# Ledger of designs, part 18: VHH binders against o26223

Target 1, 191 residues: o26223
Amino acid sequence: MKLLWTSQHIKVTVHIDGKVSKMDVLEAIKTRRSIRKYQDREVPEELIDKILDAAMCGPSAVDERPWHFIVVRNREMLEKIPEVHPYGAMVKDAPVAIIVCCDSSLEKIPGFWVQDCSIASQNILLAAHSLGLGAVWTGVYPLEDRVEGIRRLFSIPEHVIPFSVIPLGYPAENPGTRDLFDPDRIHLEKW

## First folded at step 1 (VHH)

Design c60 (framework vhh_7aqx_2)
Fold by ESMFold2-Fast, scan of step 1:
Structure c60 (fold): chain B 191 residues (1-191), chain A 126 residues (1-126)
Amino acid sequence: as target 1 above (191 residues)
Amino acid sequence: QVQLQESGGGLVQAGGSLRLSCTTSGLTFSTYAFSWFRQAPGEEREFVGAISYSGGSTDYADSVKGRFTISRDNAKNTFYLQMNSLKTEDTAVYYCAADHLWGESTYRSPNDYDYWGQGTQVTVSS
């Protein structure tokens, strides 16, 4: 407890290409970029397990935690995603994708599942980055054609809503980092 | 300083083909992602297709998949939209756009782009 309270940053240990590196939480947030080009290299199951563990650690409205995840490694299935998702062309080239879903039977308050699944999606992106992987969030909900296309493709039950498709892999591109701080968007004490 | 200029628009018959070009100046071409948008009279500007700065990824609107192809030529600082099997519904002003932040968008919104061309008219007759 005491050490955590006095530390300015929490360090995260990451395995990258057989090497161990340490990344500060703020560094991870600021340097995460969407990655759409992947190496022809498998992602170990152990890394996917760590990513999904992190995804489920997000805050959730009234602790409803409505998220479910489909892990897709089958190349035939990955190649079909672009047919139902206009911004998902890169998914067919990824070694794996995670589909974030909401089980509506777990929803305790209407509408907050969107925020819950958004938080889970962002945690997947950050966890992937911290582990030396690249990922991108491709939107599914609230576009009805994408929702029904993904539902049919992956045999998703009617009470479960596909929210996002997140391809993951070892990055084959290196976009620069961004400095997005804009003080004009900060209002003190009132608008 | 930075300029994007479309060319190749015009009148074409349904079932025909047309290739649009967007020539850029004042930017480091290889570091930018590029997109095409279109706007019909009285409608909002809509996404058509995109190509990443690495050239390894492309995205298309469902209405043009299989008919349109986006490509880039880094040596010429130019990118293209090859339009095949044109339909009367493809009639619009076509705009080229540049985005150094393409990887961060979950949707291709006009507001996500740094630079825009002035547009080129494409008219598809029956």
Scores: ipSAE 0.000, ipTM 0.179, lowest interface PAE 13.3, mean pLDDT 83

Design c61 (framework vhh_7aqx_2)
Fold by ESMFold2-Fast, scan of step 1:
Structure c61 (fold): chain B 191 residues (1-191), chain A 126 residues (1-126)
Amino acid sequence: as target 1 above (191 residues)
Amino acid sequence: QVQLQESGGGLVQAGGSLRLSCTTSGLTFSTYAFSWFRQAPGEEREFVGAISYSGGSTDYADSVKGRFTISRDNAKNTFYLQMNSLKTEDTAVYYCAATRGFYDESWSTLEEYDYWGQGTQVTVSS
């Protein structure tokens, strides 16, 4: 017997410009843009919960799932992030940021936590976009000055490695369309 | 040891409502996702609804969408299935289930669930 539900019945509905829109997975992937300007508007906790649920649903090497997340809403703390992350200036203007971390005590296979946390970071970006929010990935690891700065700022233990900082909010910019498909990067059967 | 225990089943008239509860013990409740399944006489066990470990996402079988709502209460180590507008076709034994498995698997995959309750009978009469 087949169970009586399919992926076609899982519909993603987003609010854009006050109207309800349906966004499929391919549309979400292709239309997601880095957003660095945010409205002066708080993001509900319920949306952050949905985003973090999606982040934890990614695959990980040997199911190690080493990720931990810090949710930062405190304005004074957000304003301090650019002091330790020079390209994170937009974080101080965001209503919330998520710090993606690796708990090394959960690591089962050396080095794959970088891929695990990259997957979690991308899921955050896609989930945020699907819910009508804008976000941008800002790199922390492997830059030692950023890793240590973020660790000190948020009291992160030595066995935990901050990987990325992702500010998010309702977008206050609308970047133009991109066409990134390049067939010269596709090789059939051999290089 | 881990235990899941359903309650709230019983006999109800068509068009009525029931709320099922699943109380858990022996697990760290906040780290588990939870689902409800049901099995009618002579049929296979089928998916009804699911709620993620954060509580931020839910999923439902098409047959119950708009009528049933799943929710969780981390403080009480309990999750619920609110069943409204019940139909005779909803008559079944209802099972609660818990998982920490890969989420690249379907919510409806029975083998992904680590723990199961014993089941509670729901009978909807016409």
Scores: ipSAE 0.000, ipTM 0.101, lowest interface PAE 19.1, mean pLDDT 83

Design c62 (framework vhh_7aqx_2)
Fold by ESMFold2-Fast, scan of step 1:
Structure c62 (fold): chain B 191 residues (1-191), chain A 126 residues (1-126)
Amino acid sequence: as target 1 above (191 residues)
Amino acid sequence: QVQLQESGGGLVQAGGSLRLSCTTSGLTFSTYAFSWFRQAPGEEREFVGAISYSGGSTDYADSVKGRFTISRDNAKNTFYLQMNSLKTEDTAVYYCAAQEYRSLGWTPDSSEYDYWGQGTQVTVSS
């Protein structure tokens, strides 16, 4: 057996119990917050494997699954991200970051890869939260200078588009919960 | 040029312990996952254990699980295999292997490794 980021043969399994996941799905969705401060502690690769497995379980347009992932743990590379991503300053303090990419050669329907990679990004955030980690989605696409900066920094081929950079680690902050339910945004039967 | 060099092999009685080391040079140690394989006479080379590039993940063959521990020391560019409760069936030539980072960091498939040591003999007597 092989353990690859594109493989179905990831040995790590996700269990919904008190040892692996301490919250149900609705609680995870409602309590997930963007985390930008991290403990100086490594994230086990087993947890990264679980997060990437969850990312790849997202729905995609006509099942195109165009996503590829770069896992960055190299301190020098993480420290260079803020040079090409102004709002990515927190990345240099994270023990690891995941770069979500679209391989355009896998695209079956134009433009839907953005939604596909958004789903993968959100699944990364939710999975990280459920495993006791914190993460934040920092936007790359559609800002062309960030796309090209990240592409050059990580030697990404021209047919691959970097979509988001998601630093993650054990949280060193707790921003609390938010009540975001707004019934004025819900319309029954018609606008 | 990349070089991997095993040490620590030898003769040991059943129930005893040995610690193997693999010292590397010519590669960026922190970007490599490392594994141990072994080969007994007349048999194919088999996976023993692996450690990821970060050291955060390890895996073992079922036959050695609970008895062997793999670890790495980035400051010394060296990784280890601590072998406890040795059995006569553990007699083999032990090889260290290195695989450049590939996302999740390691595989038990010997054909996927970039660099290999020359091997060190471990003999377990009854």
Scores: ipSAE 0.000, ipTM 0.132, lowest interface PAE 15.5, mean pLDDT 84

Design c63 (framework vhh_7aqx_2)
Fold by ESMFold2-Fast, scan of step 1:
Structure c63 (fold): chain B 191 residues (1-191), chain A 126 residues (1-126)
Amino acid sequence: as target 1 above (191 residues)
Amino acid sequence: QVQLQESGGGLVQAGGSLRLSCTTSGLTFSTYAFSWFRQAPGEEREFVGAISYSGGSTDYADSVKGRFTISRDNAKNTFYLQMNSLKTEDTAVYYCAAYDSRGELFTQSPGDYEYWGQGTQVTVSS
């Protein structure tokens, strides 16, 4: 049946005009905000591909790169996420969400997959921001009820751990800037 | 509950053009990738072209590349195959198909597609 079929490797043809943010890296980091309101507009797959490329460029412990990603555009599936994630209500209003997962069979050093997937999640947020999109990190791991809820909803194998759900889209809100620099948290030479 | 229905097939002379339509119901159109396949007499069903759920990516079989164009209209729950410079070798039954891609753009393997139309005959003569 379906289990006997294999998908061909598909070559992506880019039709986007190639608009690039002229934002400095530091500016991108400082101006990124969590976006929870989205325009009723689809995100081109070329932009999702760029975001996932950036996600996979993060450093990982012993280069284990344990991340896998599920891209969810199906409206019915997006609408079910709040049922298993109480703080994921905005996901149903997003045109797309990315679920960041860890394949534990790829882990070379125990426990570092959490850091690896955190780095991938942050890269998704920064890449989305740089491309004119808004996104927000909604936590899954280490909350066991959310992990199992997401696993069941998306048929995720037992050896794969859902880490975060990141809805994204064109922003329908413009949060103000934040000055988070606190010199009292910087210690020179010793505590 | 899910239905795909082709229209626009028929007889056309070599060098001519034809536009096929596939109207869908019972699925969330904007979240599906769509493809066209064809089957010539005595042959297996082969890939013709595909369009991703965003419409940002397309792919075509080498035999039709540059002559056929796939497109989608989310407002009408319909997708199309514009066939130009038709050849006698394009004679086949054309099928539309829908793929719940969930992280893949599309595939060329007919076994990966969940929903299919009934097929429409295209005959190219000369």
Scores: ipSAE 0.000, ipTM 0.112, lowest interface PAE 18.5, mean pLDDT 83

Design c64 (framework vhh_7aqx_2)
Fold by ESMFold2-Fast, scan of step 1:
Structure c64 (fold): chain B 191 residues (1-191), chain A 126 residues (1-126)
Amino acid sequence: as target 1 above (191 residues)
Amino acid sequence: QVQLQESGGGLVQAGGSLRLSCTTSGLTFSTYAFSWFRQAPGEEREFVGAISYSGGSTDYADSVKGRFTISRDNAKNTFYLQMNSLKTEDTAVYYCAAPKWTGSYRYESLDQYDYWGQGTQVTVSS
């Protein structure tokens, strides 16, 4: 098995024979979809630990790594999230959710924590997918009503900002692939 | 629902030429690299050639380099295999193929292709 890349990418030959049974990084990126329907099945703590390890491996501005995570498994707490997050209805049906937060006391460069927490959120989605789980990013920041609702619900201190709520579980849906490559968005040398 | 359909096969004398066409539907043609494969009687399917999504680069099996040319026409959702200086050993069923993923990836391995034509017979007589 060989993979050839064209002139807009480094032209290399990569042997992948016998490795198609496990999800490689490019496959994970291309096949990850938002999953909003979950099986009635608990997610082992070991898988959550692996996902959070992956979340913390993302790059951050000046290596500030401002992220903190709240893992929510309590049914009553999950059921309250839709009350403060209008597009979080699926959270109450998930076995677990991760709340990605920024500890502003760790911020070294003003404003870059948004990119840092976005990277952590995407790593959670990719890691979950690679482990056979489904997840979806529901936005919290910068909507102040959602930020304050989540803060109040989970007793988050003033210097910590909830960024996203990511429910996850074993998928109960299988959406098809989305071919999103658009060569018109690639400019060579100049705009 | 992706479909690929070959045309242009047939009988030709050694030293002759044929042009194969592959028309596609159900995919965004301009985002895909495309490939040709062939299968000789009693043999496995083998790679013949590939063209990038931009048309800016092509790859060929050593056995056909200098004789075959692959090209594409995005306006017609069609790509082609121009076969010149045909030899009896070029006799095979020729298949057009599209890979699992869009972009600049091109695969020589059969297992990376999800979309295949039905095949078109090319017979080269001595």
Scores: ipSAE 0.000, ipTM 0.327, lowest interface PAE 13.0, mean pLDDT 85

Design c65 (framework vhh_7aqx_2)
Fold by ESMFold2-Fast, scan of step 1:
Structure c65 (fold): chain B 191 residues (1-191), chain A 125 residues (1-125)
Amino acid sequence: as target 1 above (191 residues)
Amino acid sequence: QVQLQESGGGLVQAGGSLRLSCTTSGLTFSTYAFSWFRQAPGEEREFVGAISYSGGSTDYADSVKGRFTISRDNAKNTFYLQMNSLKTEDTAVYYCAASGEDIYWSRTPSEFDYWGQGTQVTVSS
């Protein structure tokens, strides 16, 4: 009984006082990199909850918010992802992955779910980075073989479309910051 | 060859301020996240604050949040802990730390590969 109450207290404290990063939005955008190497460390569920909350805060066409998320921590399942996603080899080494899905029954405007799920995926990457984690977007849609492979592997219903697989973990690499600003791509008043 | 060296500790009255510095050598400073820990007599080392490799993210223990600020200067290979509104409970040996494999901060002392030798901070009433 004391042990159960102590565990509940610790869980509440961790949730309230969990790791807080103070990264301004421009720094988060500029310094986020694809991370494919992860420490052998568990990602707390509280951090995953914060990331998914951020994912659902993206703008959505006519506020349709068609996204659903599958959180995968099972190592046997993570190890099977590369079998259906040839460029997802790093997923097997991640402590957790998030599969971003579209529930087509929630779609109000045909086709805009792709933008909605892209926004959710990018928010996952930015939120993970801001919390001291690394992540990478591995593409599923619109590659039909990958869509069907992921659907079968995770028992995803016919009318739900797997969009991306995003492995996450504490980073074991630092690729540094990119210098991507190209003023030749900016046109004033006319092309 | 990796070395971390603290400076700036000393005796201060409650309500006062101190700034600790940690100068590093033998590592690529800009790719490392850095942390401050402290240890009071008879206690284990506890987390105080951390800064990411970009300087864009910081983390603090609840007991120091709002009073302490961590910062870094990549040109000087040095990072800092600005301690304001000091309390007698802040009396401890303060250690700077970096992980050879961790580019983001950790709150767990056993995850750090590189440590300074510590600097004493004493806050009198």
Scores: ipSAE 0.000, ipTM 0.103, lowest interface PAE 18.1, mean pLDDT 82

Design c66 (framework vhh_7aqx_2)
Fold by ESMFold2-Fast, scan of step 1:
Structure c66 (fold): chain B 191 residues (1-191), chain A 125 residues (1-125)
Amino acid sequence: as target 1 above (191 residues)
Amino acid sequence: QVQLQESGGGLVQAGGSLRLSCTTSGLTFSTYAFSWFRQAPGEEREFVGAISYSGGSTDYADSVKGRFTISRDNAKNTFYLQMNSLKTEDTAVYYCAAHTDWYRGLSDESAYDYWGQGTQVTVSS
């Protein structure tokens, strides 16, 4: 059953005030992969703080920054996520998950919170990767049953909308890097 | 630990019917989508059919559309493949499989989290 298990995917190459991944922006974007298998190893609070700082640095429509985050480390709570989120089976095996939420009271322009929370979610994935962690975006919004299930499980108020659940941890798989550049998708001046 | 176990295979005459069952343990049944695959001796494993988490969506290989029906029973932690109008070409070992991501592509074997050991179906003329 270990045919899909690999050595740690990401190497920490620079030690600055502790442990820091050395990776430029293009490298991070090009080498990030969805990671669904995690080592039995806790993620330090310091790294979660850095990831959430990066999440909040994303652009948002009219600078509304509608995002809120729930950090879930409790094993019992992580084990309940698959019951309300069919894609979330891997979450119960992760040491931590971040739930990205929109506080609708912070929304200044209708509907753009979806793009705002997508940007925050992607920043979480990139920041995690740059720090030697693996993560995967599991969709909640716009699937009504998942939104309701996550809301109920984490006592989320009616004016707050759960957007995504992102489990993360030290990678226990290495899917490798993909070359996705396709010049046929680039059109000069016109279709 | 998670286990999937097929049953209901056997010998049947062409034009006949069989119902395969896949009983699961060690997983939260309602959070999984399920599929059937088959493999004839010396050939690659091929997709047969799939059922979504809710049972509201099903997909089938072109070779079995209209003849096979997949269904699930959450109360019994079991899902089924009803095989009608069987042909000699349906002779294969049938495998059940479980996955959590309906969106990843149903014929991608690497998308499946768990597999059964297989059950033989032999269709005679």
Scores: ipSAE 0.000, ipTM 0.100, lowest interface PAE 19.6, mean pLDDT 83

Design c67 (framework vhh_7aqx_2)
Fold by ESMFold2-Fast, scan of step 1:
Structure c67 (fold): chain B 191 residues (1-191), chain A 126 residues (1-126)
Amino acid sequence: as target 1 above (191 residues)
Amino acid sequence: QVQLQESGGGLVQAGGSLRLSCTTSGLTFSTYAFSWFRQAPGEEREFVGAISYSGGSTDYADSVKGRFTISRDNAKNTFYLQMNSLKTEDTAVYYCAAERSPFGYTKWSDSDYNYWGQGTQVTVSS
């Protein structure tokens, strides 16, 4: 048995208009924006794989890791999402979407799956941004009509809860930087 | 219960072509990533190529890029290695391998693979 190493592990390249991705964690967090307009360009499977790996690295209550993911690339299916999700109009124009789900049979402590799936969703957004992609979190849970609609559309079992729909693509908009730091929300030692 | 079986090996002249097949049973084919490895006489086993669970991503060793193509047919539970422009240096026993990965990550170590075939001999004569 032998591990194979190449000089390529020194240099990381992703499909970001041919550029090397060089974004540290704080920069990724501070510059990530919701992106709702996408180029007519496919997202390589390798980038989706990296994003999903990052999604599963999040902490979860008592390590329950209740998340499951549906990757949707089929144009007809993407075009049907806005029919069951009123604020998901941009999904039909995205090359791909990830549906974050909770398998309730994996839940060990009641209610924490919401936080677990929120962490997974945020990791998807940050990973996408770090790889030169744009994404937006469109909410499904806790809105019963959206949960039921997405479940029906994607044949999701009764014990699995669709949590969010995240369309992804190469960005066709640049909303610019936001400065959101507000020191008035920081209290020292007491309210 | 899981089995991988190579076929299509044999003798071929340099510059020729050969297609290897790996038929699988006992696993949910569509959820596995697949790879080809080879072992030349007196050498360590080395990576040749890989295909992700969906078939949308492929990786190749530098020595075979542009000459070999990996593909999969989920309906037949079979994946392939099309070998073109064969060189005498391609002479080896070729092994197919399966990795439980819905994400298509290619591992560069023998230890990363769950299941292996028994191997098929490819001999390239000058």
Scores: ipSAE 0.000, ipTM 0.156, lowest interface PAE 16.4, mean pLDDT 83

Design c68 (framework vhh_7aqx_2)
Fold by ESMFold2-Fast, scan of step 1:
Structure c68 (fold): chain B 191 residues (1-191), chain A 126 residues (1-126)
Amino acid sequence: as target 1 above (191 residues)
Amino acid sequence: QVQLQESGGGLVQAGGSLRLSCTTSGLTFSTYAFSWFRQAPGEEREFVGAISYSGGSTDYADSVKGRFTISRDNAKNTFYLQMNSLKTEDTAVYYCAAVGDRYTWESYLPKEYDYWGQGTQVTVSS
């Protein structure tokens, strides 16, 4: 690995042109795990750009693309998230979090924005994993207290719905892979 | 509305130190990345150093690396350039600059910055 020989490569640049990603799509899907422990290491803004580009490439109902994203790096704000999100304790220790939101004014078909934002959230997780980062999806919608708590913390307008909070960073844990294939959940021709 | 104001410039002897400050108003400080640029007479404005909006990343021009340190104080809406081991070649007008709510914070091109200060003169005598 060229990155391993940094002493011979004095001008080291973060390789975002695909040189740091060595897994195919199927491998990325099968090996992605929820990561809740992060190294004390900054995530380059260029990697966040790549992740958000991937998030917006998901399919959306009638191409409504209702998603908006808030990128949070401010330590004070990250530390306040657990106060309104009981399962978001790990967010305070992450170098960055992405809040996936729905702008309801962009919705063309009632209710499908949930699926649209779910797809965007999953793409964030997969893209982060493919770039050597770890992330976890913490649920906000449809839990009213979390929705309103996050809205107040980040000054989110009334017509915008916070959907998920996804902390990410360089992983400080390796939970290993899971064998989740269950043939009993596959039905041929009918139930 | 938005203002950046430099302070701390002046005359200093080679080998000395100066600390520049840039006080900001009219912007949400925590969402902005900040940089210092300098311009010597007859030259183009050149990059000196940058700090990300989280404060976790800094970058410097090769000519100042190891001598200058950029830092930020979110409580004071101010960021700084600590200049040590000053050389006559460091003589220039120093400008502070802000680039807001962008996913890439590292920029060496003046045209990519949203807001600029008026500049402060630094003169290093032999």
Scores: ipSAE 0.000, ipTM 0.094, lowest interface PAE 19.5, mean pLDDT 83

Design c69 (framework vhh_7aqx_2)
Fold by ESMFold2-Fast, scan of step 1:
Structure c69 (fold): chain B 191 residues (1-191), chain A 126 residues (1-126)
Amino acid sequence: as target 1 above (191 residues)
Amino acid sequence: QVQLQESGGGLVQAGGSLRLSCTTSGLTFSTYAFSWFRQAPGEEREFVGAISYSGGSTDYADSVKGRFTISRDNAKNTFYLQMNSLKTEDTAVYYCAALDTYSGRWDEHSGEYDYWGQGTQVTVSS
């Protein structure tokens, strides 16, 4: 059966600093921005747990779920990330970062782990935004120098591939929203 | 045309065993992952177990772990579900499903599979 509904959105309610905030899914997707400036304020473990739960709920090729996550709160370790990641300067100023990794021993189909880890990374960004946090995806794979640098810095074993570094925190900037809808990229029935 | 056909269902006493087979045609068997699902009357379709395209990885629902084993035989274009220590709660129509691992499909859940069999009834008596 097909149902016509007046509500076009699923309403998501989250607790931020004891305050209740609501954001529907489409609003979260459309208003999420890369945030590179953070308040000098710790992120509660409960919010990190919610973000990682959301990350693991993404689809994966043949349900292989190859992702592992490293949560970095240690200031000295965060300060070393820019030394091995040229575009990761903001990481040293973040209260926490999540490193998304692929455990290649969990891979069921060659090559799809990249898309699996991309989905997990995007879910981290959306979940963070829905919880009132800001985050940014800094790319590691497939850049060999960054992969090696992050591996050495965090003692990541050879069968595990660091995919992305995502610093996050309470936002200290508001870049506003973007109007990105381009109907010229939509083709009906054929190219 | 692609076809999946289940066999081996029937009536069995609690504590007994059954082996289900799913014979496939019209697909390149070695490139597909395979799964079993079941649906009891009035219930939603439930995942039971899966086997990867290489046969090197298997996954099972918690309710059947240690009792059921999924396997594949590439020479026969057939895959199996060995069901041991059957319980009355295992009574359901069992469906085999095929997932083209090269199609880019992301989940091994009922809504994401490319091809389905017609189903075979398994009834477990007390």
Scores: ipSAE 0.000, ipTM 0.117, lowest interface PAE 16.2, mean pLDDT 83

